# Ledger of designs, part 140: VH-VL binders against Large ribosomal subunit protein uL10m (mRpL10)

Target 1, 224 residues: Large ribosomal subunit protein uL10m (mRpL10), of Drosophila melanogaster (Fruit fly) (q9vpl3)
Amino acid sequence: RGKINIQRPKAPHYERARVVAVTQPKYPELPKAKSCFKTRAERTQQQQENPYNEIIAREVRNWLDHSRLVAFFHLSSITADDIFRVRVQLHKQNLHLKSYGSKIIEQAVKNTRYEAIVPLFHSNHCIVFSPDPEKTAALLRIVRRVPQMVLLGGIVEETMLSRNQLVAYAQMPGLHAVQAQLVQTLSQAPGHLIQQLQAHQNSFVQVLDVHAKNQMNEETPKST

## First folded at step 10 (VH-VL)

Design gb103 (from gb1 with light chain S54T; framework fv_anetumab)
Fold by ESMFold2-Fast, scan of step 10:
Structure gb103 (fold): chain C 224 residues (1-224), chain A 119 residues (1-119), chain B 111 residues (1-111)
Amino acid sequence: as target 1 above (224 residues)
Amino acid sequence: QVELVQSGAEVKKPGESLKISCKGSGYSFTDYWIGWVRQAPGKGLEWMGQIYPGDSDTRYSPSFQGQVTISADKSISTAYLQWSSLKASDTAMYYCATSFYYWGEFDYWGQGTLVTVSS
Amino acid sequence: DIALTQPASVSGSPGQSITISCTGTSSDVGGYNYVSWYQQHPGKAPKLMIYDVTNRPSGVSNRFSGSKSGNTASLTISGLQAEDEADYYCSSYDSYSTPYVFGGGTKLTVL
C-alpha cells in the first residue's frame, strides 16, 4: 500500500472543483442557445472523426475476419471497475471484450454477410472476440455472473447463431460438428413447447392441490 | 469428481524455509483459480492470494504480499505456497481452494495443511 | 487490517430461524452482488453454502437462504437443526484488496 498523499490538490481536482462551484453563486449557467448549427469544436471533431472512423472500422473487420467466435451483447450501465473484472476473467480464456460505436460497426460490416447484425448495435453494446470457439462455454459461464451483459447472439465459424443456438453450441463436445450441432439444437426446439405445456399443467395441478388442501385445512403447496 | 489434496502437516523452527502443496484432479487445472486461505488457531479465515495456473498470474492480499510466494506447476496439476523464512506467527491451518471466477466463491477445498512454527 | 463485520456469535433453538449479518462498505458488499457464505465445522475445511448473495450450490439445503440490503448481506437458516452448529463466514469481492475478503466469522450455537 502506498503512502497517504498529504498534498491533495496540485491541479484542479474534482473535490476542488466542487468547492469552487459551491462558492460561485453569482455565475449560474446561462441558458444555452438551442441552434441547428454545430459549434466550431463540434465541426472540427466531425472532420477528424471521418478518417479515423475508417481506421477503426478496419480494426473491427480484422477482428471479425480473424475470430472464430464472436458474441454480441447488450451492455447496460456498468462501472469501470466492474468491466475491468470481467475483462480480466475473459482474457484468461482468450476472450477479448471490445466496444465500438454503432456507426463504426455499421461501416465495418457494410457489404459483408454480417450486415444483418447492425440493428443489434442501436443501443449500448459490446462484442467479445476469440480465435478459439471452444471457449464459448467459458464465455457463457463468465457472463452468467454479469447481469449488465445480455447475450444477443453471435458468429461461430462464420455462421450466424441466435442466443439459443449459441447456448446450445456451448454444450457441444467438438467444434467440427457445428452444422450437426445446429440440427441437434433445432431438434431440441420442440422440447421447449413440451416443457412449456408441462409447466402450465404442473401449475394447474399445483393450483388444484392448493385448493383441495385449503378445503381440507392443509395449505402446503407442491413444487412441481 | 473434483478433488484437492494437500501435503501433510509440518513442524518447523523460526527462520526455516517451507513449501506446501495442493494437487488438483478431476477438472481442468489451467482453467480455474487456486487460492490459499489461512486460519490461525482460534481465528477466522484470511485470504492470502490466488494463482491462475494457465498463465501463472498471481494475486496477493496486501497483508501477505512479500511474505509468501504462490506458484503452480501445471504439468503435475499442483499449486504451492512457500515461505523463505518462517515466523512463529505463521503457525496456522492453510487451505487451498479453487474458483472458476477471478472475483468468485471457492467451490472446492483441500483438507488443509497444519503448519506449526515453534521454538 | 480490514474484514467484513459479522457478530461473534448467534444462537437459536431447534426448529427456529436465525439470521447472521455481514456488513461491509460500498467497495465490497454494497457495491457488488458477489457475496458468498461458508460453513465450517470444527476440524473441517469450509463448505460453500451460498454464492452471488442468494444462490445455493447443489446439495445445500433450502433451509439456507441469503439476501442483501445496502452494505449488509444476511444468511438466514430456517428450521434450525443440531448439525447446523458451526462457524459461518461471509466473503465478498473487494475492489480495494482485489479480489477477495472474508468476514470475521460467526459461531452459531444450537441450544
Scores: ipSAE 0.638, ipTM 0.816, lowest interface PAE 1.3, mean pLDDT 79

Design gb104 (from gb1 with light chain S54Y; framework fv_anetumab)
Fold by ESMFold2-Fast, scan of step 10:
Structure gb104 (fold): chain C 224 residues (1-224), chain A 119 residues (1-119), chain B 111 residues (1-111)
Amino acid sequence: as target 1 above (224 residues)
Amino acid sequence: QVELVQSGAEVKKPGESLKISCKGSGYSFTDYWIGWVRQAPGKGLEWMGQIYPGDSDTRYSPSFQGQVTISADKSISTAYLQWSSLKASDTAMYYCATSFYYWGEFDYWGQGTLVTVSS
Amino acid sequence: DIALTQPASVSGSPGQSITISCTGTSSDVGGYNYVSWYQQHPGKAPKLMIYDVYNRPSGVSNRFSGSKSGNTASLTISGLQAEDEADYYCSSYDSYSTPYVFGGGTKLTVL
């Protein structure tokens, strides 16, 4: 037998507790001051004006100021495993995938030259930053394998480019002078003459190759 | 033209060390992963591991972790596969191959290095 | 490393079509669209024939096509030719072995 001894103080106590619970008075109305809804609404309002948002907005401005390549994407539903895989590959190419709330982005770019990008962020989005504009081709090569990321446009060398202009920029040779010329041309005359620009860049590369070959054929070649 | 040139065939005894090489040319060596793939005589392909030469980030198959070392020297665009102590079971053809993507296909392959380990 | 499941051999006559299957799990073939197929002739290095399930690299004949249903990817070779006789390997991204796992290989014989 493992029953309670004749001195069973717990059994009477439990019975008493049950009776007290049943007779516990119920207040007819809760005080308005204890309304969870009102307190929650106040917390929500306080969060909207949180100074922490200005700190993150400053971080966004810092990324924009120190990145020579900024690409804007619509981001569809994506698993943690998929985004992790994409982040690894992007990081290898010095491409930094960031996601910020639209309110923070609006706050970051307000009264700056970047204010025009705000409409791009009224849907689910992400941004890729890089200090190296030559990585635009690598970026587009990576994102072609990620259907959840849809290119909207970007900024290269402080110049706003549409999706088509970014694609055109990525397809050009990785020569700084030639790419800078392409960016200027694309910002002035959208896409129109891309075939002619490609031909021009190829001619420029050929001139450099001929010059290098001629120097190699000299009796006294240039220093290694 | 992209080319991967591997070192010549090796004949070794069990317990000896070995380092074989794979030299890349015609592409940006530091922007591509270089993988090593083993093929035992008459058998299929086995992925051993891969390295990203730009930062020396190296990933190994669980079957080869601790058995081999993968390294790269970006100054001479060369990747390496190394054993501290060879076994007879290491007898195989070893291929190097490049992939732009961490998760992706190998689009360029070396000609292979035959390693024979026998007493 | 555990390999993806392929039939050991398949055979066909010139002009016919053959299909090679590659079966994995939801952590590799079923979970991702990163299936590749390689062709290997005796004594040669493998050659990439298909990537991302159905895409062909430049220079690969359109007689080669790929598909996937659930955990099984398939390589189909139409208009079979003598030079197609080779070993064929599938591969996939693997979330556990990362990033690669190969299939066991299939010997294609052209009769």
Scores: ipSAE 0.587, ipTM 0.776, lowest interface PAE 1.4, mean pLDDT 80

Design gb105 (from gb1 with light chain D94T; framework fv_anetumab)
Fold by ESMFold2-Fast, scan of step 10:
Structure gb105 (fold): chain C 224 residues (1-224), chain A 119 residues (1-119), chain B 111 residues (1-111)
Amino acid sequence: as target 1 above (224 residues)
Amino acid sequence: QVELVQSGAEVKKPGESLKISCKGSGYSFTDYWIGWVRQAPGKGLEWMGQIYPGDSDTRYSPSFQGQVTISADKSISTAYLQWSSLKASDTAMYYCATSFYYWGEFDYWGQGTLVTVSS
Amino acid sequence: DIALTQPASVSGSPGQSITISCTGTSSDVGGYNYVSWYQQHPGKAPKLMIYDVSNRPSGVSNRFSGSKSGNTASLTISGLQAEDEADYYCSSYTSYSTPYVFGGGTKLTVL
């Protein structure tokens, strides 16, 4: 009722400052890598500054080394307001939403067991890190309310899992020792695991293509 | 499984302090928001505020900011709503309710605490 | 405190359908898909009937449905029954600092 600038009113600027202070991560501050939405300036900077790339790649390695849960997402167009809301809710659950360029990710995981994930990041993407693998259920519950974020797969206890395996892990009882054993069993077919992660990405693209064609061609002719 | 149990009815005089409680059980207390909702006699629901017990982050309605204090004790899975000095206009039914999302629905509700303030 | 606009009362007869509107602004109902509906019987705590505009919690009859157009959300109750007689409240997300606002409430009478 009568409020102009619905996405940028006066009050939210002070409120956002308070929220940032309250939800500030326990980890060292990361240079412009805290959001899935990348600015033009961030993209240009990543192209030119090789020393910056190495610093950020080292940050990515630190996140991977200290996170027992890593989840990979495709990110559709999302407003700054919506992503901020999601980031705050994730932070409450010790889940940290980050975005990095494909080249930086490749540099960070080169010569590691996770090198196979690089193809997942050829499109708009983001990653959620957490030291707490028990938060997988909370992560999926939050993301269920964010249609712009599509789960591709992840890493739990240093084991690469497909989307379906992550969903199965989230549904298991709170017996983490048993869950760790099952994760190892679920990941015993390494030959096609990465293929399954890539298949999810390809399936998403195919679903979007089919929906786009249906949207364009769909016409309800009268049966008369 | 999820239950919210509120403290019993209170009868107070203007100027007195009061602290009412809402005890959660059957869920992870620190992973859900707990909100307080007021309903004056014969009137509608008014959201007062909510707290995330895990870090004590609290949001208030502008109408209730500075009028009440919301707090929580993780060790006993209990949230509180407190007045330093009651007014007759504070006479109402007070509900606590829980939500996994701070932007979302309250899916479980307490039975309510009736507070009557009269001289 | 500004409440969302609901009609004070609506009425229907058993077996019919009724609709309750909830009108806000582009900063709440119109800006987000986080509209909920609650049912309250006299002397009882509210019960969640609809969340995220149109989703039903488990255990809620499929006779209850929700929708939204622009700044107005609607709750529709089909196959009206005597036990549906209650007060109905809508709510919406508004901002991070003030995440919740209720409607003024609608009294449903089943005649």
Scores: ipSAE 0.610, ipTM 0.807, lowest interface PAE 1.5, mean pLDDT 81

Design gb106 (from gb1 with light chain D94A; framework fv_anetumab)
Fold by ESMFold2-Fast, scan of step 10:
Structure gb106 (fold): chain C 224 residues (1-224), chain A 119 residues (1-119), chain B 111 residues (1-111)
Amino acid sequence: as target 1 above (224 residues)
Amino acid sequence: QVELVQSGAEVKKPGESLKISCKGSGYSFTDYWIGWVRQAPGKGLEWMGQIYPGDSDTRYSPSFQGQVTISADKSISTAYLQWSSLKASDTAMYYCATSFYYWGEFDYWGQGTLVTVSS
Amino acid sequence: DIALTQPASVSGSPGQSITISCTGTSSDVGGYNYVSWYQQHPGKAPKLMIYDVSNRPSGVSNRFSGSKSGNTASLTISGLQAEDEADYYCSSYASYSTPYVFGGGTKLTVL
């Protein structure tokens, strides 16, 4: 607080007039609102974008809340027909492929135990959700035939797992109790799961960069 | 041991209806696509369409859309291929085959059903 | 609706190596690594020999191998045996409406 203790007389009439002017709904509805189109980059565009972003972030939270299996993928360039084919095949196994912007993911996981995964979404990505963790094996079987999707890691029964740990989990299809015990054992590994997920993402990006450079330097003739 | 067993050979006249079957065993019937592949006498293989029995999602080749109906009854692990009105040009060997994926390959095949349509 | 191009026939002697080609377009064979090969003996159902260009199913002899260059996929059979005499069909993914496009077939004769 300030140290100035000055008595300032207020005029109730003036305050009332100001409140009336501020709360008048006619001002936003006047032609002046249409002329404000030129300032859309400021208040109007920010207001339009903010409600949309929060609605989508709520959708992401709903998927996280209802999914016992969440898998994160790097997604390379893919045609609309190809992604539709993959989405249909995944849907047959109650696996739901979703793509969200990094800022939406950040809003969705902010102030949750999963906030630390935000850095994984710096590049093109997609997420697969399922209420059934036993579908992990089916997920990996489908994705091994989609070269544009590269597994980074995931969350099973609210436990973060690296790519290798998800693969290990998928190989234990017998008893759900045995799978749950395996998840507990894997999640207690000395390594940093988030760091492992980030390392896999960075390694993949580096491999793509090297591959791209090698293709540009040593172009092999293609058959007509 | 995956096995697809098809119904026996059929001899029909033009204009008659026909429904042939393909019974799957040794695998999860509702988790695999079942496709139908036609082979005219002395000719090559031609994909007609396929169905996912788990939800009855059915896809047809453009050449066979509207000419045949593919269906499945998951309670008895059986897929069907049906004609409302046969033509002489429908004379062929019909194979059913299964795949985990919508695309790529058929890993197991039925023995085939010979359909002969003549007057 | 359109078939992939295969030679009508190919021949070889026992112990020899032969190759069967399967040519499509950049929208099928050239655009995807979803090429399969089937062997069909007279009067029998086709048998999957190769999938995803070069992978062998369990139980298929390692004498059978697959490859792809541009718009052309190839099936190579080494150490030819009399039992290899059959018709061979290639297949490729093309689009969601045509997930299987077959080649015209190649008759392999072992002489």
Scores: ipSAE 0.702, ipTM 0.856, lowest interface PAE 1.1, mean pLDDT 82

Design gb107 (from gb1 with light chain D94S; framework fv_anetumab)
Fold by ESMFold2-Fast, scan of step 10:
Structure gb107 (fold): chain C 224 residues (1-224), chain A 119 residues (1-119), chain B 111 residues (1-111)
Amino acid sequence: as target 1 above (224 residues)
Amino acid sequence: QVELVQSGAEVKKPGESLKISCKGSGYSFTDYWIGWVRQAPGKGLEWMGQIYPGDSDTRYSPSFQGQVTISADKSISTAYLQWSSLKASDTAMYYCATSFYYWGEFDYWGQGTLVTVSS
Amino acid sequence: DIALTQPASVSGSPGQSITISCTGTSSDVGGYNYVSWYQQHPGKAPKLMIYDVSNRPSGVSNRFSGSKSGNTASLTISGLQAEDEADYYCSSYSSYSTPYVFGGGTKLTVL
């Protein structure tokens, strides 16, 4: 409502409408001005990403240096709710689930003894770290009920173990059994181990699917 | 050999406070979740919440958040369910149950504590 | 709070097979393989019969089996016996805030 009619708004309103109409296209649809601003933003982001990547790569190296247990998993599509649930459960056992981009992992392990593991991370992946290798049994107990996570292999006490060797290690009762397992692993060439870790993933997924279907149709266990 | 032993039946009036207990034995108390499940007379099971005694991380059902307190004392392997002010609608059987996982199933159950709230 | 849907009652004769259904949504029963079944005799605590849809704990008879199709999980009891007469509850994971959602329960009567 107008309080004062002394001023004539018709001419000012017409001028404002013209100005608004002229400026309106500049806010939503000016491709060149927006592309220029966007190019600057993209360059700023790229420069910021370089320092960020090094900081995260340093974090990965720190985890590797301070962890006596490192386990590698293929990670299928998983919701934020589900990964949070798994992460909390693992944390209860001093197991730390981390997910890093393949390029960051490559940068972190480049020129280290772990450089050979890079091929494991060309697919969707996650890593579990722990300072306590005795938590391997707890790790496998948790992960067996997370179908999105498939064990590929890992590192225990700086020794690379295949999936089967990690499973065997988890079932060993003490220090002497652990040392025996590590000696067995050390007798094998590292290159063959990495190839085996990648191959076993698909077979494991297939076995789980068949097992689930068989369990649903079983009326009688092993007898007759 | 895993056993959960709950405190005895309680008869209370509205407005009174109450703390019931669940003592675990035969397993690693600090490595398992302990949940509380309510069953109103003639009704079904209802999850109230659960606690991880190792770090006292406690999670509540939205229906029971702020209505009850769950706690644990790891020195005596005992979990607790507590009300500051009881209501007649709190009349129910209360079970404690344990699980290695935060989700899925409860492996072992206590015998139950009957709580009756009436004037 | 809306519970998973179970029939209020089912009945069978000794030696028969019966099936109890548990229907949820795509965000609980349909979205996860974390379905469990509990047996409760009058005046007793529930006993875990099935976990992860179809797995039996040690000591549970192989006459009890579980399955799931879409949003519905099923408990099947074969070779029905008098001691199977009890209430049966299903449970499913739903979300981090509701890791246990129970069905309304089914009373099994052995006639």
Scores: ipSAE 0.724, ipTM 0.867, lowest interface PAE 1.0, mean pLDDT 82

Design gb108 (from gb1 with light chain D94G; framework fv_anetumab)
Fold by ESMFold2-Fast, scan of step 10:
Structure gb108 (fold): chain C 224 residues (1-224), chain A 119 residues (1-119), chain B 111 residues (1-111)
Amino acid sequence: as target 1 above (224 residues)
Amino acid sequence: QVELVQSGAEVKKPGESLKISCKGSGYSFTDYWIGWVRQAPGKGLEWMGQIYPGDSDTRYSPSFQGQVTISADKSISTAYLQWSSLKASDTAMYYCATSFYYWGEFDYWGQGTLVTVSS
Amino acid sequence: DIALTQPASVSGSPGQSITISCTGTSSDVGGYNYVSWYQQHPGKAPKLMIYDVSNRPSGVSNRFSGSKSGNTASLTISGLQAEDEADYYCSSYGSYSTPYVFGGGTKLTVL
């Protein structure tokens, strides 16, 4: 109870003039505190790049540069055993399944013609690479039985293709000249794939908007 | 049309070695798994193992690991199942079957090879 | 050893429908949609009738259908015919080390 004496009390009412003096102190500047905050913010902005991310980004660029077939997938929850099974089956067909973080992919494709693919990687994803574009049919046959992998689109012979265009490409006989002509024809409208990629983003936005409107509608009605 | 043709029936004594064959045709031999399925007299089907001829990757059932050897010769589109020393309990019908996938189902089956091991 | 449970026998009359069950665990039949069914006539090789639970290969009669509920897969044969009399085996993916686990088989008698 009465055992708490935190500080020496200033109760004596000796001189009122002393009170007036302490209420008007000359405020010295504290430039060190202000400078310290500014220096910390500047230091944070100058933090060293993560060497691991740059190494992996270079790996992604190497795969893109040396693959004539690249396919992008949304990846749902899948066990390590199941993804290993899929990876082995894909490898039999010279198809290489890789997973990279969205920041790493953005870093890898920034300032390249493939920068448009970045929106595909906002959610969980994986990529399949191959030096052989004729393996597109084998790829689709394998992933048909992996419901956790949903095809988003791809790159064939350096040309970006939508899901439907990639499926159409897979149905071609396999003659190199015919395949090259088809890729050129399928990519004839440069904005078409970009529009489809933007539509995927817009679909997510629409789902979020509907959810937000449902939440707002639940809150809007006032009780009494 | 896809076809798997197996070697003829065998009658052996316990302790003898045996190698039976399964020749594939009408498909890309190196792009499909070939499995071996055993059926003892009056009993059900048992998966023994399978091979991917393109790289000779071979997988065995735990029950048959070390008991048999599966191999393939892609130059003649033929897969093999072999025993170093047969037992009476090896008496069974042996089927080869092929699948594009490592798992799931066998689309096409050979006619079977009957192996009888008796003294 | 047999991992999946099937009834030893089932019977039906011509024109009727029958169903054969195949029961496993959550780690095989319940965990995957990789269930297949095979028909085997005496002295013949098995023939694939159903794959991926409910898909029919080309050439298989639409009288054959497959389904799955929980840990049990089912093969249904409608409009039974004498030629349907055979042994039926189910199979499911088990694990990477055992990609095929078979049922004990069911003898279908058309009487």
Scores: ipSAE 0.708, ipTM 0.865, lowest interface PAE 1.1, mean pLDDT 82

